# VHH binders against 2-(3-amino-3-carboxypropyl)histidine synthase (dph2): the designs that were tried, part 22

Target 1, 340 residues: 2-(3-amino-3-carboxypropyl)histidine synthase (dph2), of Methanocaldococcus jannaschii (q57907)
Amino acid sequence: MLFKTIFYQKLQKKVTTLFNLETERVIREIENLNKNNPKVIFQAPEGLKLKVEKEIEKIKQYFKQKNINIEIYLWGNTCFGACDLIDNHVKNLNVDLIIHYGHEKLSYANPEIKTLFIPAYHIFNKDEEEKILNDIKNFIEKHKSGGKKVAIATTIQYKKLLKDFNPSIILGCRGEVKEGDVILFVGTGRFHPLMIAYKYQKEVFIYNPLSKCFDKISEEEINKFIKKRILAISKLLLNKPKKVGVVLSTKKGQCRKRVFDEIIKLLEENDVNYLPILVDNISPDILFYDVDCYIIVACPRIVLDDYILYKKPIYTPEEFKLFLKNSFKYKFDEIKEDDF
Short names: E, the ipSAE of ESMFold2; O, the ipSAE of OpenDDE; V2, 0.75 times the mean of E and O plus 0.25 times the DockQ between their complexes.

## First folded at step 13 (VHH; framework vhh_7n9e_1)

Design m1 (from f2 with Y35F; at its last look DockQ between E and O 0.64; V2 from the best seeds 0.80)
Fold by ESMFold2, look of step 13:
Structure m1 (fold): chain B 340 residues (1-340), chain A 119 residues (1-119)
Amino acid sequence: as target 1 above (340 residues)
Amino acid sequence: DVQLVESGGGLVQAGGSLRLSCAASGFTFSSYAMFWGRQAPGKGREWVSGINSGGYSTAYASSVKGRFTISRDNAKNTLYLQMNNLKPEDTALYYCAREYLQPDWRDYWGQGTQVTVSS
């Protein structure tokens, strides 16, 4: 008994989060191509790539058993969201199908290559599901008894679990929430609920389905975040830039050309010199030009999450507009359909 | 490199107590919610307890509520699980985990520490 217990611990397999990768659905969509040697690319967020590698092995085994040739590739570069479509990168490869994990299709980013979006819903066991659903139901009932309607917001991996609550699905670059007196964000991380609380000027609560804890976005937390960005803008006002790098992401779901053109026009109207820069993936190491700051026309999270990593200040298009207007009424940048 | 290392498991008689620790490194511990899970042989994985990043909001599975206490020391980058009035059905491999976030979905789990409760 003792030796078995010690031996068992040394041989215990690593526990991991389970996501529904919908293997059978992926196989069916590949079969429905009705081609002898279909060419398929798998794309996933970094944290799902090892799980998707195993998924690919299952799929290869299935087609090998049927004696069917298939070309499978894993897209090796990172995938930051549904906006990260790879059509332009692989158009010369005659790709028949792209499998895009962890996201839903965006209305403003239409793939030209056939793409199957697999949300990769988080798999909870029955006891977890019951607790999560009961916790949320009790929260809703408590507020309903107090005369308040609760709007539920969540992210893609919890959409299926929460379907009966009619949730708003928050996209990383855009946060639209259905009407309610209070908002309950079901998910992880504090950026989405903070953005929602500021955007709607409403009470935002958090339910974390992993820790199963309730929390709330405080006014102090909102003010602290906004103050950091206003401070960054105020430095620009005090030391007006002589030359600005304007960076446009070429990713189909982030290539906001209209916004880019607007910023260029504003710079020209204000006699500010600029360098227009096209990149696919924005990172600190590729922004080394002789400019005073950069305006990042891409997903706003790049600026808001990563600004400390850059050697020059970086701003969203909305933040730069605030500089030009001498305004301190902060506005979050969001990707919209007419930005393209 | 993110690492989660559990310790404090062992063999204990029913009614006894154990304190599990989870040493965290390679990330800003105080920014993340954490939780404990367990897995007994032949059973599926069970969520046990969770705690928010600040340590003031906690939650427990009904099977352990009133007996287990989750806590954290953000200065020491350590998560704890105080387990009192242990029962044979608490026998399992206990592991700590950090929440995953968008956009990268990267999961982080410890290797676990064995708790065995004898009658």
Scores: ipSAE 0.807, ipTM 0.940, lowest interface PAE 0.7, mean pLDDT 88
Fold by OpenDDE, look of step 13:
Formats: C-alpha cells, sequence, structure tokens
Structure m1 (fold): chain B 340 residues (1-340), chain A 119 residues (1-119)
C-alpha cells in the first residue's frame, strides 16, 4: 500500500499538466478488464494528444513493472467531442477498452466498445481556485442584491470546480441553461456565451477562469454575428440553388438522420435537386461536388466556425429552412436527442 | 505554428521596475484572452495577471495588485506586463500564455523570461 502511494505521489509532483487525466482511474479500468494482453485505444482532442502520450508512457511503465503485457494505441485522427466516437472504426481490431479524454458521454451517442470517459478537468492551484470561486460568488451576490437570479453555465473542464454552483454544462452543439435572470458563462472563448445570449435573450456575462477577467456579450456582437449569417442566407434568395449537397455525418453523435430526412423532404417539396453525401469527417477538401451549396447535417459549429474555409456556401439545416421559408429570424441549429 | 516569446526580464534592485513583453505569432492574437504566470525556484506555477481579448478587462493576483499592470497591443500582437515596486519575492520565471478553446484544447505558453529582484 505504501509503495503504491509513493509512486503515485511522485507521479503527481511532476505533473506539469493543466488537466487531470485521472491516471489511476485509467489504470484501474484496464486492470478490471481481467484480460491477458488487453488492447486499449486512447482518444483525445488535438490539444490533449501530447499530454495523453505522456500518460500512455506512464501507464506502459506501470504495467511493465507488474509484468503485465498491454497493447496500447493512440488514436491519431480527430476527437471533436463525445459525439466523435471511434468504436466503429476499430471493430476489426478487437479492442477491449477505449479511453476517451476531454468529454462526458452523450446520452444519444453509445459506443459499442467499452469506453471510459475522462473529462480532463482543469487543475488550478488553491489560490486560483479561491480567487475564481470568490469572484463568482461576488458576482452572484451583486446581482442578487439587485433582485436578479444568476444562472451559471460552463464547459466540461470547469464542471468540477464549479460543482457547488450547480452549473449547466454547455456543448458546442447545444446550449441549455437553467433558469435565471442573468447568465454567467464561466469558460473560454465567446462562441458559447454568444450562442446562449441569442437563444435565451438574456444578459450573458463571461468569466474566464484562465485570465480571471469578467466580460459581457454585447448586443452589437450578437447582431454582427447574426447579420453575417443572414447575409449568407440572403444570397440564396438572390441566387436560388439548382442543386444542393446534403451532407450527413456518420459520427454517432452527429448522425442526425431525422434532420437529414426532413431536409430531403423539404428539398423535394420545393423541387430543388440534391446530392446526398455521407462522410465521417467533414472538411473543405472533401466537398468539391458540382452543387451550388451544402447543407451540413452534423455539428452546427462546422458551419458557424469554418464556413469561410469552404469554397461553396455551407448552411446549417435551420439556416436553409429560413431560406425556404423566406424568413430572416435567425435560429441557431442545435443537436437534439430526437434528431437521430 | 503558434509562438509566444517573452522578453524584458533581468536583474533589478528592490523597488525597481521592469517591463515584460510577449510577442505572439501563428494565431489571431486579438481573438484570445491572455495571461501572465510565474514560477519561482522550488515553487509551482502561479497566475499573475490576465487580460481579455479586447484589452479592456484586466485582473491581478493579490500579491501584485497595485504594482503590476497588464496591457496588450493587438496591432502589434504583443502582451505587456509593467512591473513596478518590485520585491525579492517577485523573483521568478515569467511566462505568457494564451487561453485554450474547445474543441481543440490547445494550450500555449512561452518559454519565459527570468526576473530577479535583489535586496
Amino acid sequence: as target 1 above (340 residues)
Amino acid sequence: DVQLVESGGGLVQAGGSLRLSCAASGFTFSSYAMFWGRQAPGKGREWVSGINSGGYSTAYASSVKGRFTISRDNAKNTLYLQMNNLKPEDTALYYCAREYLQPDWRDYWGQGTQVTVSS
């Protein structure tokens, strides 16, 4: 018992990582397979891959010391979320376990191979934790004194830190926030807070736990974003598409078949020719077909973040519906459980 | 490739001043929040100061509040840390860092610049 504790303590002191990769939990899960020479695949977002590589080395060393053989692979392709599962890609390899970093399991995306999800919570020192929590508490109290209830929203890496605030976890493909008069988004970037600001039509403040700065989504920022997308949609009105590529992702958490079928029906009803396309990963280089535009039936962020990278206009299903309805009331596309 | 390169460190007497710079390249600097950290010998990394992407919101650790000022020039892709009234306890390797975003989770920080404050 003492040797295990010292080894783990020594491993913890050298961890220069910003994220808790739960090494012990991973090891335990592998051990619990009770299999000779288990085959384990590690999947991680791009920014975590090098860190996961180091974890793999630690894990290999651990099992080597135990005289246990293990077959380990690092997944070299993308990991955009818990929607991006690799179980179908590795069926031929007889994999025993997948370790998936950076996300939690989605209810509508079920791997067929046993998968351990590691959220990769951000590691703050005590001083930082105290500052962050106090800043948020002060923010809440300030608004409360004004008779306003604050709803807390965050992303997965800060879920543990903010547990006492009962935060809503925001995804790139869906932003659901609990009831409140004002929303405080705790996280990085501006996409998520902008999305939820528009969706709920409430004031959205931002607290970045890395910079420790407060910010706010402005009406101007919202309008700028929406105007760009409305402009993109309006171009379809000027030049009606003759043929549309309809792209469906085969990723389990993005394969929105019901949405796809709805779009196809709408195109047929409007006498618009279409090319149905199935892909795993959607990228600019694979969309080279003789169509006027693409409807991307996958993660909405593909369109919202990367539309400028594509040679032809790309639209979310909701955006294209706006065109068909001749409406300019923008609606964010979101992945829902019933989309599948 | 994303690069963050710190400069401006050196040896200074207690009560003196230094201005650190962080030159950023390989990404849209104005789109990211930035922050300074430091690591003293034998100690862990500590957060020092942060600034939002627009530069109008700033934050400071209690230990440096009132003495340090973080700023940025987005046109020059440069982050700054003005350090006044330096103390021996401020001796550390100072590094600049960029926020990481989902879905890629890429975190970046520089190699750091050494600040040494003598008594």
Scores: ipSAE 0.913, ipTM 0.973, lowest interface PAE 0.4, mean pLDDT 93
ESMFold2 (binder alone), look of step 13: mean pLDDT 84; pTM 0.850

Design m2 (from f2 with Y35H; at its last look DockQ between E and O 0.56; V2 from the best seeds 0.00; counts 0 for: pae O 3.8 > 2)
Fold by OpenDDE, look of step 13:
Structure m2 (fold): chain B 340 residues (1-340), chain A 119 residues (1-119)
Amino acid sequence: as target 1 above (340 residues)
Amino acid sequence: DVQLVESGGGLVQAGGSLRLSCAASGFTFSSYAMHWGRQAPGKGREWVSGINSGGYSTAYASSVKGRFTISRDNAKNTLYLQMNNLKPEDTALYYCAREYLQPDWRDYWGQGTQVTVSS
């Protein structure tokens, strides 16, 4: 009992990692396989890969000391989220366990291989935690005194820290927030809070737990974003597409087959020629077909973040629907459970 | 490629002042909150100060509050840290950082600039 505690304590002291990779939990899960020479694959987003590499080394050392052989791989391709499962890619390898870092399991994306999800919660020291929590509390109280209810939204890495605030967890592909007069988004980046601001038509404030600073989504910022996308849609009105590529991702959490079928039906009803394309990873390099534009039936962020990288215009299903309906009331595309 | 390059560090006597700069490139600087961190010898990285994208909101660690001032010039893609009344305890490698975004979880840090405060 004492040796286990000392080893774990020594491992914890050296890991200046900003994220909790739950090393002990991972080890336990591997041990629980009760298999000789288990095969384990580690999957991580790009920003965590190097950290996960170090974790792999720790884990290897642990099992080596126990005279247990394990076969370990690091997944070398991109990981875009819990929607990006690799179980289908590794079926031929007889994998016993996948460790997926940085996300929680999605209800509509089920791996066929046993997968352990490690959210990789951000680690703060006590002083930082106290500051963050106090800042948020003060924010809430300030608005409450004005008769406003604050809804808290965050991303997965801060879920644990903010547990007492009962936060809504925002995904890149979906933003659902609980009831409130004002929304405080706790996290980094501006896309999520911008999307939420537009969706709910409420004031959205931002608290960045890294910088410990407040910010706010402005109407100007929202309008600027929407105008760009409306402009993109309006171009279709000026130059009606003769042929459209409809791209469906095969990723389990992005393979929105119902949405795809709906789009195909709309194209047929409008006598628009189309090329249906199945792709695992969507990238500019693989979309080189003789079409006027693409409808991306996958993660909306592919379009919203990376549209400038593509040679041809790319649209979300919702955006293309706006074109077909000759509407300029923008609607953010989101992945829903019933899309599949 | 995202690049952050810190400068302005050096040797200073206790009670002295330094101004650090962080030159940013490869991204829309004005769209990101920025922060300073430091790492003293034998210690872990610690947060020092942060500033929002617009530069109108700032925060400081308790250890530097009242002595350090963070600012930014979005037109110049530069982050600053004015350090006054420096103490030996402030000796560290100072680095600027950009926030990371999901889903790729990429964080960006500079190489840092060494600040040494002599007693």
Scores: ipSAE 0.026, ipTM 0.513, lowest interface PAE 3.8, mean pLDDT 89
Fold by ESMFold2, look of step 13:
Structure m2 (fold): chain B 340 residues (1-340), chain A 119 residues (1-119)
Amino acid sequence: as target 1 above (340 residues)
Amino acid sequence: DVQLVESGGGLVQAGGSLRLSCAASGFTFSSYAMHWGRQAPGKGREWVSGINSGGYSTAYASSVKGRFTISRDNAKNTLYLQMNNLKPEDTALYYCAREYLQPDWRDYWGQGTQVTVSS
């Protein structure tokens, strides 16, 4: 009974968060504004919003104890990436600082309002960290013994953990990997390693730092994904679209106007009717027009991850070009600096 | 709604065995890697074991290797932890967890099942 009582009392305390939200750095940056009652907006990916809500509570308490007034808002809409800058949406509020969680600043998307990017690096305890790093070191040494150089790719939340491996940081909209004979993707999910395996035509292994298991992208998995998208494209050949919605995102990091203009030109050259559509947030609910399909000029992951949620077929610009060329050599769409 | 429900905990004599289950719902279980963690009195949380989505690759913390076996039944959406040769230091709240996928960044875990190992 005594053990049970003591243990249950400790159970009422919350388990620590998985991500470093850098509370002290956020507080310092707010203090460095040197303003009475500064206006600060917190922006986060959907899955971090509840953690950021509690972070805001801590920050409010800190400033309340110092008798400093601060005006804080949580941005309630979804944040899909560093390309989702909100400065144009809130400029009428005279905001002094935006705290943007879960991402790093993109070179091609410059905020006009002072923005602090908090990567939200994943926290591992000492024993977990040691196991992860040793697993990766052993993998690299094994391949080095076989004469092969391993390139490490990862996502932002693991960047700090893996700093000594000089990893390539994979963005959802862009996959650049440093030189190597084989690639080890450190992260969760299979989309990024699948895209990399196809793009570079190299072996891609996965190390999942949460499960601490190795895995590998198979040729069958690649072929299945590619053929699924090619089948979707081939349906356009069988049932040629009469009218196409061409959707351009107005988000600074996704507003690929040059790609949009290129698609419009191709549609006109091929005598395909179209409706040009500007949107900020692309979602199934706002695409209700009388068209046969949509071309989404935005982040490619919107098409590749979410196409099943849409009532009409959606395609990336690269996928639609394949239809026009009657080509079966699939090409992943990526956001590039010259797209703007 | 993603839901993870642990069961199978209880009071066991040292040297005994328990089998924990984690019933998963609200997501495509077979698409995710899973793991078990535990939190003992006076310690932070500790990763125990992991398993890839296909169930053929597993990993264990050194403190449990050789004694615990993780497995999954993707047809039943259930994760398991077979715990053998239990020791008093294995006493903890055991929870299962699903990997998160970007961009949602959501981590999911259950409330846990208590394992108490007596001498």
Scores: ipSAE 0.458, ipTM 0.816, lowest interface PAE 3.0, mean pLDDT 85
ESMFold2 (binder alone), look of step 13: mean pLDDT 85; pTM 0.860

Design m3 (from f2 with D107M; at its last look DockQ between E and O 0.58; V2 from the best seeds 0.77)
Fold by ESMFold2, look of step 13:
Structure m3 (fold): chain B 340 residues (1-340), chain A 119 residues (1-119)
Amino acid sequence: as target 1 above (340 residues)
Amino acid sequence: DVQLVESGGGLVQAGGSLRLSCAASGFTFSSYAMYWGRQAPGKGREWVSGINSGGYSTAYASSVKGRFTISRDNAKNTLYLQMNNLKPEDTALYYCAREYLQPDWRMYWGQGTQVTVSS
């Protein structure tokens, strides 16, 4: 009955995604293991997990019809990026293959277990694709007629769609943009465009492929963000911390041990007490120690996006260095190869 | 929990008008870009119109440009679609959607509101 269908739908709150999970490719890579009863773990961002659940069922049915036993697990914890490699957590399970959705392999984070990275590109209808590409082409042409070269930056979901524009792919923890007079960020959210605008001191426009709207990062928006972080640093200048928690993430792509050691040395040189803390996943509920603030040696987005949620002030390593130098020239923290 | 609830659909004669609303809750509405989509029976989903978080930048599919107007009221957490000069081909289930952001990729859709345009 229609009434029961409406109540059923209200009780089942599902997030629907439009991402290509490349089922054929996953099946082919599992077959190429040439094993009887291979062990495979699927890992995905939270927003893809319901789709991956269905993907697993399709793959199980495929192998059942071929009389091949397969042992499949879904990694239940959150996956935020390519830096969230699970090798260390599952070393003793004799896993043959990890399927890692939503990201590309990072040059500085090498999995020890065979890992297939599936970018999970956003699927657009032909009409949507045409509009997006034409909007971007028109933007580039208009700026070129005004004597300006446009550099394109985007995120992994749109890499395939935008390949003919030779885009820079922005990673959550790090990104470089190719040479241009102005930058067009194709993607969602304002953090990446703001960071790029500040880093490169250039005009940054936004094209959102979901809303299909253009936008621009304003100087006022940049100044407001930077002022907010400078104010947080100024509190340390006024009230020097007696004890600092220094948090190092054990995730392969975030475990910046050299940066951690550098911070420890700076604290020791300035006679500041500290508590070194190792964690896998950083969250407000696990940082309850008797310290005045924390320095988070991990992905910078943890501090910049989530600082409001923490009971004690949290800082990036670069922000804490600004405090020690009494500097007002803000610098965004980024993960680099030399940090490990 | 994020919720998007559409309303304002119904039966209308060709040439008529309807105003759709999408009530949002469970997130900071003013921080996200939004869009309307539609799905006619036996057809795939079609993007209709989008709007940025501030409400000052809008975009439309060619099939509705000049006839539909998207807007938002960030104080009321509501997205709107004013539909004028409706045509039978506009008959569809209309839904609102919130953009996903890195890193968790969560995209939210409403259940939809039916618009039926009689000829």
Scores: ipSAE 0.754, ipTM 0.924, lowest interface PAE 0.9, mean pLDDT 86
Fold by OpenDDE, look of step 13:
Parts: structure tokens; sequence; C-alpha cells
Structure m3 (fold): chain B 340 residues (1-340), chain A 119 residues (1-119)
């Protein structure tokens, strides 16, 4: 019992890692397979891959010391989220366990191979943790004194830190936030808070745990974003597409087949020719077909974040619907459970 | 490739001042929040100061509040840290860092610049 504790303590002290990769939990899960020479695949977002590689080395050493053989692979391709599961890609390899870092399981994306999700919570030192929590507390109190209820939203890496605030966790491309008069998004970037601001039509403040700065989504920012997308849609009105590529992702958490079928039906009803395209990863280099534009039936962020990278215009299903309905009331596309 | 390069460190006497710079390249600098951290000998990394993408919101650790000022010039892709009334306890390797975003989780920080404050 003492040797196990010392080994784990020594492993903990040197880990200058910003994220909790739950090494012990991973090891336990592998051990619980009760299999000779288990085959385990590690999947991680790009920014975590090198850290996960180090974890793999630790794990290998652990099992080596126990004279247990283990077959380990690092997944070398993408991991965009819990929607990006690899179980179908590795069916032929007789994999016993997948370790998936940086996300939680989605209700509408079920791996067929046993998968352990490691959220990879951000690790703050005590001083930073205290500052973050106090800043948020003060923010809440300030608004409360003004008669406003604050709803907290965050991303997975800060879920543990903010547990006492009962935050809504933004998972995937769906922004569900609990009831409040104002929303405080705790996290990085501006995509999620912008989406939430538009969706709920409430004031959205931002607290970035890394910079420890407050910010706010302005009406101007919202309008600028919407104007850009409306402009993109309006171009279709000027030049009606003769042929449209309809791209469906095969990723389990993005394969929105019902949405795809709806889009196809709409195209047929409007006498628009179309090319149905199936892909795993959507990228600019694979969309080179003789079409006027693409409807991306996958993660909405592909369109919203990366549209400028594509040679042809790309649209979310909701955006293209706006064109067909001759409407300019923008609607954010979101992945829903019934999309599949 | 994303690069962050710190400069401006050196040896200074207690009570003196230094101005650190962080030159950023390989990404849209104005779109990201930035922050300074430091690591003293034998100690872990600590957060020093942060600034939002627009530069109008700033934050400071209690230990440096009132003495340090973070700023940025988005046109020059440069982050700054003005350090006044330096103390021996401020001796550390100072590094600039960019926020990481989902879904990439890519973290970037510089190699750091050494600040040494002599009593």
Amino acid sequence: as target 1 above (340 residues)
Amino acid sequence: DVQLVESGGGLVQAGGSLRLSCAASGFTFSSYAMYWGRQAPGKGREWVSGINSGGYSTAYASSVKGRFTISRDNAKNTLYLQMNNLKPEDTALYYCAREYLQPDWRMYWGQGTQVTVSS
C-alpha cells in the first residue's frame, strides 16, 4: 500500500500539466478489463496529444513493472469533441478500450466500443482558483443586489472548478443554459457566448479563467456576426444555385441524417439539383466538386468558424432554409437529439 | 506557426522598472486573450496579469497589483508588461501566453525572459 502511494505522489509532483488527465482512473479502467494483453486506444484533441503521449508512457511503465502486457495506440487523427468517436474506425482492430480526453459523453453519440471519457479539467493553483471563484462570486453578488439572477455557463474543462455555482455545461454545438436574467459564460473564446447571447436574447458576460478578465458580448458584435451570415445567404438570392453539394458527416455525433433528409426534400421541392456527399472529416480540400455551394450537415461551427477557408460558399442547414423561405431572420443551427 | 517571443528582461535594482514585450506571430493576435505568467526558482508557475482581446479589460495578481501594468498593441501584435517598483520577490522567468480554445486545446507560451531584481 505504501509503495503505490509513493509512486503516485512522485508522479503527481512533476506534473506541470495544466490538465488533470486522471492517470489513476485510466489505469484502473484498464485493469478492470481483466484481459491478457488488452488493446487500448488513446484519443485526444490536438492540443492534448503531446500530454497524452506522456501519459501513455507513464501507463506503459506502470504495466511493465507489473509484468502485464498491454497494446497501446495513440489516435493520430482528429478529436473535435465527444461527437468525434473513433469506434467505427477501429472495429477491425479488436480494441478493448478507448480513452477519450477532453470531453464528456454525449447522449446522442454512443460508442460501440467501451470508451472512458476523461474531461481533462484545468488545474489551477490555489491562488488562481481563489481569485477565479471570488471574481465570479463578486459578479453574482453585484447583479443580485440589482435584483438580477445570474446563470452560469461554462465548458467542460472548468466544470469541476465551478461545481458550487451549478453551471450549465456547454457540450458540443448545443448551448443550453439554465434560467437567469443575465448569463455569465466562464471560458475562453467568444463563439459560445455569442451564440448564447443571440439564442436567449439576454445579456451575456464573459469571464476568462486564463486571463481572469471580464468581458461582454455587445449588441454590435452580435449584429456584425449576423450581418455577415445574412450577407452570405443573400448572395444565394442574387445567384440562385443550380447545383448544391449536401455534405453529411459520418461522425456519430454529427451524422444528422434526419436533417439531411429534410434538406434533400426541400431541394427537390424547389427543383434544385444536388450532390449528396458523405465524409468523415470535413475540410476545404475535400470539397472541390462542380457545385455552386455546400450545405454542411455536421457541426455548425464548421460553417460559422471556417467558412472563409472554403472556395465555395458553405451554409448550415438553417441558413439554407432561410434562403429557401426568403427570410432574413437568422437562426443558429444546433445539433439536437432528434437530428439523428 | 504560432510564436511568442518575450524580451525586455534583465537585472535591475529593487525599486527599479522594466518593460517586457511579447511579440506574437502566426495567429490573429487581436482575437485572443493574453496573459503573463512567471516562474521563480524552485517555485511553480504563477499567473501575473491578463488582458482581453480588445485590451480594455485587465487583471492582476494581488502581489503585483498597483505596480505592474499589462497592455497590448494589436496593430503591432505585441503584448507588454510594465513593471514598476520591482522587488526581489519578483525575480522570475516571465512568459507570455495565449488562451487556448476548443476544440483544438492548443496552448501557446513563449520561452520567457529572465527578470532578476537585486536587493
Scores: ipSAE 0.917, ipTM 0.975, lowest interface PAE 0.4, mean pLDDT 93
ESMFold2 (binder alone), look of step 13: mean pLDDT 84; pTM 0.846

Design m4 (from f2 with D107E; at its last fold request DockQ between E and O 0.64; V2 from the best seeds 0.80)
Fold by OpenDDE, fold request of step 22:
Structure m4 (fold): chain B 340 residues (1-340), chain A 119 residues (1-119)
Amino acid sequence: as target 1 above (340 residues)
Amino acid sequence: DVQLVESGGGLVQAGGSLRLSCAASGFTFSSYAMYWGRQAPGKGREWVSGINSGGYSTAYASSVKGRFTISRDNAKNTLYLQMNNLKPEDTALYYCAREYLQPDWREYWGQGTQVTVSS
């Protein structure tokens, strides 16, 4: 028991990453397999792959020292979220365990292979933690004094740090926030806070835990975004598509079959010809068909973030529905549990 | 490729001033929040100052507040740190960093510039 503790302590000290990869937890999970020569696959977001590689080396060393054989692979393809599971891809490899970094399990995406989800919480020193928490507390108190309730939203990296605030966890594919008069989004980037600002029609402030700065989503920013998408949709009104590619992702957490079926039905009802396309990863290079546009039945962010990369217009299911309904009331596409 | 290159470090006497620069390339600089960190010998990384993408919001560690000023020129893709009234305890390798975004989770920071403050 003492040797294990010392080794774990040594392993922790060597972690140079900003993210907690929970090395000990991973090791324990592997040990708990109680299998000779377990086969373990590591899946991580692109930015974590190199760090995970280092973790793999540590883990290999640990088991080597214990004279335990282990077969380890690093997943070389995508890890966009907990929606992007690899169990189906590796079903023929007799994998004992998948380590999935950077996300929490989704209720509607169930791996058939045992999968350990490591959220990869951001590691702050004590001074930073204190600052972040105090800044947020002060923000809350300031609004409270004005009679406003603040709802806290964040991303997975900061969930642990913000646990006492009972934050809503925002995903790229869905933004659900608890009740409040004002929303404080704690995280990086502007996509998530913009999305929730539009969705809830509330003031959304931003606190970036890296820069430690406050910001706010402006109405102008929202309008700019919405106008761009409305413009894209309006083009369909000018030139009604004759044939539409309908792309369904096979990723478990993105394979929204019910949404797909609904879209197909709508196209048929409107006498629009269509090409149904199944893909795992959606990219500009794979969409070269003789269609006028594509409906992407997958993660909405594929459209919202990357639409400019595609040669032909791409739309979310909700966006295309707006066209069919001749409506200009924009609605963000979100993945829901009942989409599957 | 994303690149961050720090400059402006050096040896300075206590009470002196330095201005650090961070030249950014390979990404839309104006779209990202940036921050400065430092690492003193034998110590861990320490956050020093941050700035939002627009440059109108800034934050400082308590240890440098009132002495350091972070700024950015988005047209020049450059982040700055004006350091005044430097103290020996400010001696460190200073690095600039960009916020990471989902789903990529990519962390970017420069190689750093050495700041040494003599007594």
Scores: ipSAE 0.922, ipTM 0.976, lowest interface PAE 0.4, mean pLDDT 93
Fold by ESMFold2, look of step 20:
Structure m4 (fold): chain B 340 residues (1-340), chain A 119 residues (1-119)
Amino acid sequence: as target 1 above (340 residues)
Amino acid sequence: DVQLVESGGGLVQAGGSLRLSCAASGFTFSSYAMYWGRQAPGKGREWVSGINSGGYSTAYASSVKGRFTISRDNAKNTLYLQMNNLKPEDTALYYCAREYLQPDWREYWGQGTQVTVSS
């Protein structure tokens, strides 16, 4: 009895979250290339890479059984979002297809190499799915009874589960939410609901589909976050920068050249010296120049999530504009179509 | 190095109680929602209970509601599951989990602690 229990524990398969990698669809799209030895690159967020490695093995075996040669690569660098299109990195490899997991295509970032976006929807078992949907339905009905319309916002991995609620899909760099009196964010993490609560000046609730708990963004939480960023901006007012690093990301979905040019113009108009810097991935160790601060023209979350890790203060373009206006009315930076 | 280490499992007679602990390290425990799951041999995993990062919002599967209590001590980086009035159908490997977040999708699960309930 005890021996069997111990022996079983040693052999038991690891428990892991299931995501729909749409194996059959990927195989079909590779077949539709109608090429001998097509070149295919698989790209995924860090947390999906081991699952995608296994997916690649399945796909290789399928094509081996069909006596079809296929050249497969896994993109080894981090994929943070749909903005991480790898076209520029693999131009000379004559790639026929990129499989991009965990995201859907952005309207403002068009791949030049044929790219299949696989959202990798989270698979819940039946009992979990029923509980999640009922919890959300009950929440909506409760607020409807009080005369309030609930707008649903979520992230890509829950889009299919929540399709009947007509959700807004929140992107890490941009948060557009449909009309409603209150907002229910279905997902994990507090950054998106905090940003939405501030942007729309509306009550934002959270339903976490993993813990299956309801939560709410408090005014105190919003105020603490905003105060930290306002304090950072106020330091510029106290010690006007003499030289500013202006960093532009070259990633297609983040290369906001129009915003970059606007910031440069503002710096020149205000007689502030600057160093224009091009990077692919922004990290603390590559920003070591003799400047007083950096303006990061990229995904705003680089500044908002990681600013404490940098040796010099970093700001979003919108934060720097607040400094120039001598304004304390905080505005979140977002990526827009016109930014490019 | 993110680690989740469960303890407190064992053999107990039906009607008995056990308290499971999950010691967390390598991340800011108080910033994450956590949950317990279980897996009986030959069956898929089952969500059991969840708790928000602050510890004041909890949820339970209908099969355990009223018998199990989830809690957390953010100062000690520890998640708990108090299991009362245990039934043979509660027999499973119990594991704690940390939610995954965008953008990297990294998930973390403990390796589990066995709970066996005899009739």
Scores: ipSAE 0.808, ipTM 0.941, lowest interface PAE 0.7, mean pLDDT 88
ESMFold2, look of step 13: ipSAE 0.786; ipTM 0.934
ESMFold2 (binder alone), look of step 13: mean pLDDT 84; pTM 0.849
OpenDDE, look of step 13: ipSAE 0.916; ipTM 0.974
ESMFold2, look of step 14: ipSAE 0.778; ipTM 0.931
ESMFold2 (binder alone), look of step 14: mean pLDDT 84; pTM 0.851
OpenDDE, look of step 14: ipSAE 0.911; ipTM 0.974
ESMFold2 (binder alone), look of step 20: mean pLDDT 84; pTM 0.855
OpenDDE, look of step 20: ipSAE 0.904; ipTM 0.974
ESMFold2, fold request of step 22: ipSAE 0.794, 0.767, 0.768; ipTM 0.938, 0.931, 0.931
ESMFold2 (binder alone), fold request of step 22: mean pLDDT 85, 84, 85; pTM 0.861, 0.853, 0.861
OpenDDE, fold request of step 22: ipSAE 0.912, 0.911; ipTM 0.975, 0.974

